# Ledger of designs, part 19: VH-VL binders against NAD kinase (nadK)

Target 1, 268 residues: NAD kinase (nadK), of Syntrophomonas wolfei subsp. wolfei (q0aze0)
Amino acid sequence: MKIILVNNRFKENTEKKAQEIAGQLSALNVEVIIDNGLDEPYAGTVDFIMVLGGDGTMLRAARRYGQRAIPVLGVNMGTVGFLSNIEINELAEYLPLILREEYSLEARMMLEVAVFQQQSLLTRVFCLNELLLRSNSPRMLSFALEISGQKLEPYRGDGLIVSTTTGSTAYSLSAGGPIADPQLDAFIVTPVASHIINKRPLVVSPEREISLHLLEEREAIIGIDGQIKMDFGAENRVLIKRAPHPLLMVNLKAKPFFTSIDRSLQRQ

## First folded at step 14 (VH-VL)

Design EE17 (from EE3 with heavy chain I55M Y106K, light chain D93E)
Fold by ESMFold2, look of step 14:
Structure EE17 (fold): chain C 268 residues (1-268), chain A 123 residues (1-123), chain B 107 residues (1-107)
Amino acid sequence: as target 1 above (268 residues)
Amino acid sequence: EVQLVESGGGLVKPGGSLRLSCAASGFTFSNAWMSWVRQAPGKGLEWVGRIKSKMDGGTTNYAAPVQGRFTISRDDSKNTLYLQMNSLKTEDTAVYYCTTVPKYGKFLAFDIWGQGTLVTVSS
Amino acid sequence: DVQMTQSPSSLSASVGDRVTITCRASQSISRYLSWYQQRPGKAPNLLIYKASNLESGVPSRFSGSGSGTDFTLTISTLQPEDFATYYCQQSYERPWTFGQGTKVEIK
């Protein structure tokens, strides 16, 4: 069996703990690859991904590996977020379930984001939480939103968030979007500081295609999961679809989303 | 009010086939992992096989003595678990229980049991 | 496969007695051990999971302990309804296996 351990090299405790866990797994004849963010994603076949850290480390793992249909387990090393399942001090006791694949999987929708310059594809990226379009200057944006070819009235404001249901508790929430049950597949489209009063957040079928472009020349950015930024201007447009594969999250313990909402949100 | 009720047991000749049913109520059957456990008359308990929920892949695993002869399936619209038993042998004679396997918190213990149905394989 | 061995195979006891049943695994199974009670003519029912956790609705006179290879089920004050056969079971690795059973009989 081959496992990727994902950690954040800028958190000293996670790097040391990753080495310790790799040693324990190697003693059980498990091949281990450590992904601390420095190297390119491991390209070979693996059976399982273990994320050591918080929701941010999980977001990076999802972007790197989420389209490969590999089970991903979040192991908390501090404050419990929305994407961890077990605590680090429980890992040894749960290893038999992991190694024997005696676990439940929860599918979490991801976004596929394609950015164009005019008609040429510049990049394609996947994300777990959200795409953010926002102004990168003091000036307001004027932009168009299309949903499956249906053009909405123009937006004017600081930007727009297109989120998964998993991302509903991230930036989308702060911008006034709803909390969504992560078992649902949907887009959540949340305006950021709109100057058009009746632009409410929208909940949209995951089968739709969402397109954004600027209606006038402005400096903007596209943000992905709050971790990747790309310049975005009047020559660009972005197309957003449901990604071909969901993130497959491992559940070893029940995570009661609704009874834990307030506690989890306070730690984010 | 959780309940599991097995049916379909009876007498069959060696080499024959039989299909057992387990009707479930009082819980969300479609989310559950389910198992069959058997007990030969006067003997102990023996695990037969397990099926995961469809959302968890619907995969099945079997004990070696029944592998290739028995098939576990489920119909979530009817809240029913099935055990298809083919190429029956006299050593398959047992009371067959259906049971639940909790996904969380109990380390795969068998927490809910039916009352069982007797299968007798004899000439 | 993991073999589970119970001791004793049977015992005789009186109402009010303290009863101890042991279960040994052929390899470490951590805490992946459960205990079941089977009254004569009835289906088994879960008593203890995770070696020591009491199942809901099970009287507090039942307790479990142990980890690794050695496990114990204790009935602190035997009641008339406790005359039954008791099984341990490991869920550490497939095939999931049971001990041979311990029959608790009335003296």
Scores: ipSAE 0.664, ipTM 0.856, lowest interface PAE 1.6, mean pLDDT 91
Fold by OpenDDE, look of step 15:
Structure EE17 (fold): chain C 268 residues (1-268), chain A 123 residues (1-123), chain B 107 residues (1-107)
Amino acid sequence: as target 1 above (268 residues)
Amino acid sequence: EVQLVESGGGLVKPGGSLRLSCAASGFTFSNAWMSWVRQAPGKGLEWVGRIKSKMDGGTTNYAAPVQGRFTISRDDSKNTLYLQMNSLKTEDTAVYYCTTVPKYGKFLAFDIWGQGTLVTVSS
Amino acid sequence: DVQMTQSPSSLSASVGDRVTITCRASQSISRYLSWYQQRPGKAPNLLIYKASNLESGVPSRFSGSGSGTDFTLTISTLQPEDFATYYCQQSYERPWTFGQGTKVEIK
């Protein structure tokens, strides 16, 4: 068995723990690759990904490895979030289930985000939470939203979020989006400070495609999961689709989403 | 009410085949991991095999004594678990129970059991 | 394979008695140990999972303890309906294996 340990190099405690766990796994004849985000994603085949840290680390791991259909376990290290399944102090006890592949999976839809310059593809990214289009100035943007060829009325506001259901409890929520069942596949399109005060978020079928472009010569940014940023202008287009593969999140421990949502949100 | 009901048991000659069924109700069968456990007359319990949910890969694992002879399958549209038993041996004589295996939380305990169905392999 | 050995194989007790059954694994199985009760002519019922967690609906007179290799099922006050055969089961590794059973009989 080969496992990638994903941690945050900027968090010393996760680095240290990764080394410790690596040693433990090695002693059990498990090959371990540590990914602290410094280098490119490990290109070799692996059987399991263990994410040490919080939601941010999970998001990074998902972007790096989510398209590879590898089980991903979130191991919380004292951070409040939605994407970790077990606590670090529980890992030793659950390790037998991991090593023997006696764990349950939960498929979480990811976004495929393609950014174009004219007709040329600039970048394609898979992400777990959301794509954000946002003004890079205090002024509102005017942008076009198209859903499966249906052109909506132009949006005016600070921006727009296209989120997965997983991401519904992230920035989309702060922007007034609905909380979605993470077991549901859907896009959530949430306006950010629309000039229309009661502009409602849209829940969109994962079978549809979402296109965005600016209607004016103004500087904007694209944000991915709050971690990747790129400039976005009038010459750019973004196409959002359901990723061809979901993130396979490992569920070792039952976590009732809705019964704990209030508590979790209050802690954020 | 959560229920598992086994059927298909009976008398069969050595070398014969038999197919057991387990009808599930009262829970989302398609999400459940399932196992077969058997008990020879007057003896203890013996795990036969396990099948995961489709979401979890639908993979099967078997105990060594039945490996290569028994096949566990499921039809989620019918909420039914199956045990295809080929090349039956006298030592396969037992009451066969279908059971649920919690995917998480109970460390793979068998939390729900059917009433069992008797399989007798005899000349 | 992990061998599970229960002790005793049988015991006689009276209503109201404290009953203790032991299960030993041939190797450490952490807390991957469950206890089952089987009444005559009936299917087994889960009593304890994860070594010490009481299954829903199971009377509180049942308790489990232990980790590693040695485990114990305790019935604090034996009731008439508790006369049955009890099995431990490890789920630490496949094949999942059961103890040979402990028959609790009426004295």
Scores: ipSAE 0.879, ipTM 0.943, lowest interface PAE 0.6, mean pLDDT 94

Design EE9 (from EE1 with heavy chain Y106K)
Fold by OpenDDE, look of step 15:
Structure EE9 (fold): chain C 268 residues (1-268), chain A 123 residues (1-123), chain B 107 residues (1-107)
Amino acid sequence: as target 1 above (268 residues)
Amino acid sequence: EVQLVESGGGLVKPGGSLRLSCAASGFTFSNAWMSWVRQAPGKGLEWVGRIKSKIDGGTTNYAAPVQGRFTISRDDSKNTLYLQMNSLKTEDTAVYYCTTVPRYGKFLAFDIWGQGTLVTVSS
Amino acid sequence: DVQMTQSPSSLSASVGDRVTITCRASQSISRYLSWYQQRPGKAPNLLIYKASNLESGVPSRFSGSGSGTDFTLTISTLQPEDFATYYCQQSYDRPWTFGQGTKVEIK
């Protein structure tokens, strides 16, 4: 068995723990690759990914490895979030299940985000939470939203979020989006400070495609999961689809999403 | 009410085949891991095999004595678990129970059991 | 395979007695141990999972303890309905294996 341990090199405690866990796994004849985000994603085949840290680390791991259909376990290390399944002190207890592949999975839809300059593909990214289009100035954007060929009325505002249901409790929520069941596959399209005061978020079928482009020459940015940033202008288009593969999140213990949502959100 | 009901048991000759069914009700069957456990007359319990839920890969594992002869499958649309038994041997004589295996939280305990169906392999 | 050995194979007890059944694994199975009760002519019922967790609906007179290789099922005050055969089961490694059973009989 080969396992990637994903941690945050900027968090000393996760680095140290990764080394410790690596040692433990090695003693069990498990090959371990540590990914602290410094280098390119490990290109070799692996059987399992453990993410040590919080939601941010999970998001990075998802972008790096999510398309590879590898089980990903979030191991929380003292943070509050929605993407970790077990606590670090529980890892030893569940390790036998992991090693013997006696765990459950939860498929979480990811976004496929393609950014174009005219007809040229600039980048394609898979992400777990959301794509954000936002103004890079104090001025509102005017942008076009198209859903499966249906052109909506132009949007005016600070921006737009296209989120997965997983991402519904992230930035989309702060922008007034609905809280979605993580077990549901859907796009959530949430306006950010729309010119229309009561512009409603859209819940969109994962079978549809979402296209965005600016209607005027303005400085904007594309944000992915709050971690990737790129400039976005009038010459650019973004196409959002359901990723061909969901993130396979390991579910070792039940987490009552809805009964604990208020508490979890208040702690963030 | 959560219920598992086995059927299909009976008398069969060595080398014969038999297909057991387990009808599930009262819970979301498609999400459940399922197992077969058998008990020879007057003997203890023996795990036969397990099938995961489709969402968890739907993979099967078997005990060595039945490996290659028995096949576990499921039809989620019918809430039914199956055990196809081929090349039956006299030592396969047992009451066969279908059981649920919690996906998480109970360390793979068998929390729900059917009443079992008797399979007798005899000349 | 992990071998599970229960002791005793049988015991006689009276209503109100404290009953202790032991299960030993041939190797460490951490806490991946469950206990079942089987009454004559009936299917087994889960009593304890994860070595010490009481299954919902199971009377509190049942308790489990242990970790590693040695586990214990305890019935604090034996009731008439508790006369049955008890099995331990490990889920640490495949094949999942049961103990040979302990029959609790009326004294």
Scores: ipSAE 0.810, ipTM 0.902, lowest interface PAE 0.7, mean pLDDT 94
Fold by ESMFold2, look of step 14:
Structure EE9 (fold): chain C 268 residues (1-268), chain A 123 residues (1-123), chain B 107 residues (1-107)
Amino acid sequence: as target 1 above (268 residues)
Amino acid sequence: EVQLVESGGGLVKPGGSLRLSCAASGFTFSNAWMSWVRQAPGKGLEWVGRIKSKIDGGTTNYAAPVQGRFTISRDDSKNTLYLQMNSLKTEDTAVYYCTTVPRYGKFLAFDIWGQGTLVTVSS
Amino acid sequence: DVQMTQSPSSLSASVGDRVTITCRASQSISRYLSWYQQRPGKAPNLLIYKASNLESGVPSRFSGSGSGTDFTLTISTLQPEDFATYYCQQSYDRPWTFGQGTKVEIK
């Protein structure tokens, strides 16, 4: 069996713990690859991914590995997050389930984001939470939203968020979007500081295709999961679809979404 | 009310076949892992096999005495678990229980049990 | 295969007694152990999972302890409805196996 341990090299406690866990697994004849973010994603065959850290580390793991249909377990390293399942001090007890594949999976929809310049594909990226289109200047954007070929009335404002249901508790929430059950598949389209009063958040079928482009020359940014940023201008458009594969999140313990989100929102 | 109701038990000659059904209600059957456990008259409990939900791969595992002779299947549209028993032997005589296996949180304990259905294999 | 051995095979007790049943695994099973109660003529029901966690609706007089190879089910104050056969079961490694059972009888 071959496992990737994903950690954040800038958080020393996760780097030390990753080395400790790798040693324990190697003693059980498990091959271990450590991904601390420094190198390119491991390209070889892998059976399982453990993410040591918080939601940010999970988002990076999802972008790197989420389309490979590999089970991914979030292991909490002391910070509260939405995407961890077990605590680090519980890992030894749960190893029999992991090594014997006696665990369940929860599918989490991902976005496929394709950015074009004219007719040419510039990049394709996958994300777990959201795509953000926003102004990169004090002036608001004027932009067009198209859903499966249906042109909506133009938007004006600071930008737009297209999120998954998993991303509904991230930036989309701050912009006024609804909290969604992560077991649902949907797009959540949330305007950011819209100057057009009747532009409400939309919940859209995952089978739709979403297209965005600017209607005026403006400096804009495309953000991906709050971790990747790209310049976006009038020559660009972006196409957003449901990714071919969901992130396969491992469930070893019940994580009561609704009661834990109330607690998390009270802390914010 | 959460319920598992087995049916299809009866008297069968050695070498014969029988199919047991387990009707489930009161929970989301399609997400559940399901198991069969048997108990020979006056004896203890013996695990027979387990089927995972389709989301978790739909795979089956069997105890050695029944491997190759018994087949566990499920029909999620009818909330029904099946046990197809072929090449039956007298030692297969038992009450057969349908059970659930929690997908998480209980370390694979059998948490919900049906009433059982009796299978008797004799000449 | 992991073999599970219960002790005693049977015991006689009075209402109000403290009853202790032991289960030993042939190898370490961590805390992958559950306890079941089977009343005469009825299906088993889950009492304890993860060696010590009480199933919902099970009276607090039942408790479980142990880790590794040695496990104990305790009934602190035996009640009339507790006269039954008790089984331990390991879920650490397939095939998942049960102990032979312990019959708790009225004195």
Scores: ipSAE 0.635, ipTM 0.844, lowest interface PAE 1.9, mean pLDDT 91

Design GG2 (from W1 with light chain F34Y)
Fold by ESMFold2, look of step 15:
Structure GG2 (fold): chain C 268 residues (1-268), chain A 121 residues (1-121), chain B 113 residues (1-113)
Amino acid sequence: as target 1 above (268 residues)
Amino acid sequence: QVQLQQWGAGLLKPSETLSLTCAVYGGSFSGYYWSWIRQPPGKGLEWIGEIYHEGSTNYNPSLKSRVTISVETSKNQFSLKLSSVTAADTAVYYCAREGFLHWTPYGMDVWGRGTLVTVSS
Amino acid sequence: DIEMTQSPDSLAVSLGERATINCRSSQSVLYRSYNKNYLAWYQQNPGQPPKLLIYWASTRESGVPDRFSGSGSGTDFTLTISSLQAEDVAVYYCQQYYTTPRTFGQGTKVEIK
């Protein structure tokens, strides 16, 4: 059995703990790869991914490994978020179940985000929470939104968020979007400080394709899960689709979304 | 290892339609752009166009009015049609994969062996 | 369209000596957000398809000998063969994949003196 341990040595003191857990797993004849965020993603085949940290570390793991259809377990190291399943002090209790594959999986929709220079692909990135289009200056953006080739009236404002239902409790919520059940598959399109009357958040079928481009030359940024920033200008276009594979989140301990909403949201 | 095998008619008369097919073996068809490139004998390389596995295309503007690239995803194949050929279209035609690594494209990393297409005068 | 211009058109170099090929693009091929140049170099032996040597301007493709190296950024790029071998006699092309249409340099023929 080969496992990736994902940690973030810059944000949390997880390096020593990752080495400790790797030692414990090696003693059980489990092969361990540590991904602390400094190197390129591990390219080889693995059976399981264990994320040591908060939601930010899980978002990086999802971006790096989510399209490989491998079970991913969130292990909380301090601050409780929306994406952890067990606490670090519970790991020893659950480890036998992990090794015997006695757990269920919850599928979480991801976004596929492709950025183009005119018609040429510059990058394709996957994310769990959201894409943010945002002004990089004091001036408002004017931009176009297309949904499956249908052009909406132009937007004006600070930007736009296209999120998954999992991302509905992140930046989308702060911009006035709804809290959505993460078991639903949908896009949530939330304007940021819109000056256009009747531009409301939209909930859109996951089968749609969403396209964004600027209508005037302005300095803008595309943000991915609050962790990746890309310059975005009038020569660029972004296409957003449902990713080919969901993130497969391991469920060892009952943590129902609705009974935990108030406690989890206090951490954002 | 990914391999590309290509085939099609090699001798054409003016005004006919060039038709070539490229099949992908030993790797994923999905997630890549697939290209056609041509090379007149003794001359340089000219990109004809590309297709993504879901069917979207980009064509060289100089050829766009005559070019169709299509995909048969169930067979891991893509094809080139070039209408109204003339002697100027005589070339070796290659299919190729646009390489992709770490969320970005890189050059064409896998090429077919090429098909010489001759258009008689 | 981004025009790619190579120099020289042909080059004769003694066995074991350095060969240098230049490539210039009419527009920058640098994706600034990732700091990567979308430029590749190909080797083409007679009767064969092109073979990828270098991508992102300076990264060697797997299996390419250490004597091949690429450098440059933005609009000016160089392919260097540090010690020319007999098997390196070929035509070399640069190619940009930053925008469509994809464009190639006109080629540089490398021969042994």
Scores: ipSAE 0.655, ipTM 0.856, lowest interface PAE 1.8, mean pLDDT 90
Fold by ESMFold2, fold request of step 17:
Structure GG2 (fold): chain C 268 residues (1-268), chain A 121 residues (1-121), chain B 113 residues (1-113)
Amino acid sequence: as target 1 above (268 residues)
Amino acid sequence: QVQLQQWGAGLLKPSETLSLTCAVYGGSFSGYYWSWIRQPPGKGLEWIGEIYHEGSTNYNPSLKSRVTISVETSKNQFSLKLSSVTAADTAVYYCAREGFLHWTPYGMDVWGRGTLVTVSS
Amino acid sequence: DIEMTQSPDSLAVSLGERATINCRSSQSVLYRSYNKNYLAWYQQNPGQPPKLLIYWASTRESGVPDRFSGSGSGTDFTLTISSLQAEDVAVYYCQQYYTTPRTFGQGTKVEIK
C-alpha cells in the first residue's frame, strides 16, 4: 500500500506531524510519499491520500490529485472546516479501518478550468471550490457569459464566481450565492457586485459548459480556489466544465452537513 | 509507453483527398490534444492542426479551407483529411501528441513514424 | 502568427566541443502567470520523426542527456550541446506552442567539423 501524505510546509507543526505519521505507517509496511507543496506532484501510482491540515490544504490536494480518483481523507489539525473528516488525535484509532479499506466515499464534483489565448490552450486546471473572474483595478469589468452556447446579456461589475456545490460555502456565499448541498452536482454562478440589477445567482446543470471572456480591455484575474491567480485580458477566454472525476472524500466519522453549517462557518 | 501508429494511402492524384489515421496505444487518449504535422522532402516542419479528445479543432489558417481532423474516441484514433491535393502537398505526414504536464502544455512529446504521401504531377 | 527564426542555418562543430543554436520568436511566448515559456526544441535524425529535447525553454525531456540544455525567455532562446557527440549530428528545430498555429523554426543542421 502506498499513500501520499499532504501537508503545508509553511506550517512547521504539520511537517513534524507528517514525519511522525510517515514513520508510523512505514512501521506497518505502508510506503509513504510526503507532499509538502515544495515539489511537483508525485507522479507515481498511489492507493490513498491523507491530508493533514485545514480546507486550504485539502484544496491543494484536490487540485493536485483529485482527478486520479483515489480516496482522500481530511485530517484536522486545529480549526474544523468543511473538508476534514477526523481529528489528528483520532488518527491512531481509525488507522486500522483505513488500512482495511473499511470506510465509505463521498463524491464531490470538481471543476475543469481551461484558459485560452484566443483558441490556444494556456492551461487546464481542476478545482474543488470555485473559479473567480475579478477586476484587478478600481474599474468594473464588462464581460460575456455563455452557457452551452447560449449568450446571456453582458455582465458589468467586479466579476463572477463559478462554484461547485462544495464551494457554495466559500467565496460564492460571501457574494450572495446560496448554500448548496455538497452531494448535488451543479454549477453555482454568482455575480460579484453586479451593476446590472437583474443578474441573479444561477444554479446550472453540471452537463453545461460555461464560457467567459472580457468585452473590453481591462485588468482582470482568474482565481482558482483562492490559491492560484492568473492574469486575464481581452485576448483570453476561459471554459469551465464538470471535471471527469469527482474528489472521492473518505468518510470514517459521521459529519452531518446541515446541522453543522453554523459551527463550520463561524470557525472560518 | 505511449505509441502512435499511423496509416493511409501513400500515392494520390491531384484533386483527390488525402486520408490518414493515427491510433494511440499504451496511454490515455482523453485529456490531450492530438496533432498532424507535415514535412515536404528536404524542408522544414509545418503544423497542420490539432484536435482535443472531445472534438474541438484548431487548424493552420493556410490549410483551413481544405483540412478536417476528426476523432474516433471509442477506438483511440484520430484522422486527417486534406482535400484537393496538389504536388505541393507531397510530404511526410506525422501524427503527434501535444504533451501536457503540471496543468500546462509542453511540446509534442510523442510522434508517429510518419507516412510519405506523394501527389503525382 | 508567431514566426520562429533560427540561426545559424548550419553549424559545424568538432567532437567534444560546444554547439549553440539560437531561436527568436516574433512575439513573446512567455505565459507570465506561470512564468513558463511555451517553447520546445526538437532533434530530428535523418529519416526519423522529430524527438522532443527541451520544453518550457529550459526543461529537459526525460531520457535526454545532460549535455543538452535550453535557455532564454520571451523572444530569445538558445539550445546548447555542451560536448558534441557523433549521435548529435541532426537537424534541430525550435517550436512555439503559445498560440495557434503552432510554428517551427526553419531548422539548424549540426554537423561534425
Scores: ipSAE 0.697, ipTM 0.871, lowest interface PAE 1.6, mean pLDDT 91
Fold by ESMFold2, fold request of step 17:
Structure GG2 (fold): chain C 268 residues (1-268), chain A 121 residues (1-121), chain B 113 residues (1-113)
Amino acid sequence: as target 1 above (268 residues)
Amino acid sequence: QVQLQQWGAGLLKPSETLSLTCAVYGGSFSGYYWSWIRQPPGKGLEWIGEIYHEGSTNYNPSLKSRVTISVETSKNQFSLKLSSVTAADTAVYYCAREGFLHWTPYGMDVWGRGTLVTVSS
Amino acid sequence: DIEMTQSPDSLAVSLGERATINCRSSQSVLYRSYNKNYLAWYQQNPGQPPKLLIYWASTRESGVPDRFSGSGSGTDFTLTISSLQAEDVAVYYCQQYYTTPRTFGQGTKVEIK
């Protein structure tokens, strides 16, 4: 059995704990690869991914490994968020179940984001929460949104968020989008400080394709899960689709979403 | 290990349609751009066009009016048709994969062996 | 269209000596957000398809000998063979994949002197 252990290199306690857990697993004849974010993603086949940290570390793991359709377990090492399942002090209790593959999985939709220079692909990335298009200057953006080839009236404002339902409790919420049940598959399209009164948030079928481009030369940025930043200009276009694979989140311990919304949001 | 095998008729008369097929083995068809490139005898390389696995295409503007690239995803194949050929279309034709790693393209990392197509005068 | 220009057209180098090939693009091929140049180098032996040597301007493809190196950024690029071997006799092409159409340099023939 081969496992990736994902941690955050900027949190010393996660590095120490990752080495400790790797030693314990190796003693049980489990091969362990540690991903602290410094190197390229591990290229080989693995059976399980264990994320040591909070929602940000989970977002990085999802971006790196989510399309491999491998179970991912969030292990909290501090204040809990929306994406961890068990606490670090519970890991020893649950480890036998992990090794015997005795757990359930919850599928979470991901976005596939492709950025083009005109017609030429520059990058294709996957994300769990959202894509943000925003102005990188005091001036507002003028931009076009197309949904499955349907051209909406131009947008004018600070930007736009295209999120998953999992991302509905992140930046989308702060911009005025709804909280969505993460078990639903949908895009949530939320304007950011729109100058145009009738631009309301949209909930869109996951089967749609969403395209964005600028209508004027302006400095803009595309943000991915609040962690990846890309320049975006008038000759660029971005295409957003449902990713081929959802993130497969491991459930070992019940975490009721609706009864814990307020507590989880306060810990963000 | 990804391999490309290509086939099609090697001798054509002027005004006929060139038709070549490339099959992908030992790797994923999905998630890649697939390209056709040609090389006239003793000359350099000319990119003809590319197709993404779901069907979107980009063509060299110099050939766009005559070229069609298609996919047959269920068979892991893609094809080139070039209409109204002349002697100037005589070349070795290659299929290739546009490599993709760490969220970025990185050039054509897998090539077919090439097919010489000769257009008689 | 981004035009790719190589120099020299032909190069004769003694075994064990350094070979240098230059490539210039008419526009930048640097994707600034990732700090990566979308520039590749290929080797083509007679009767064979091209083989990828270098991508992202300076990253060596797996299995390529360490005597091959790429350098440069933006519009000006160099392929260097630090110690020419007999098997390095080939035609070398640079290619940009930043925009469509994809374009190649005209090629540089490398020979043993």
Scores: ipSAE 0.694, ipTM 0.872, lowest interface PAE 1.6, mean pLDDT 91

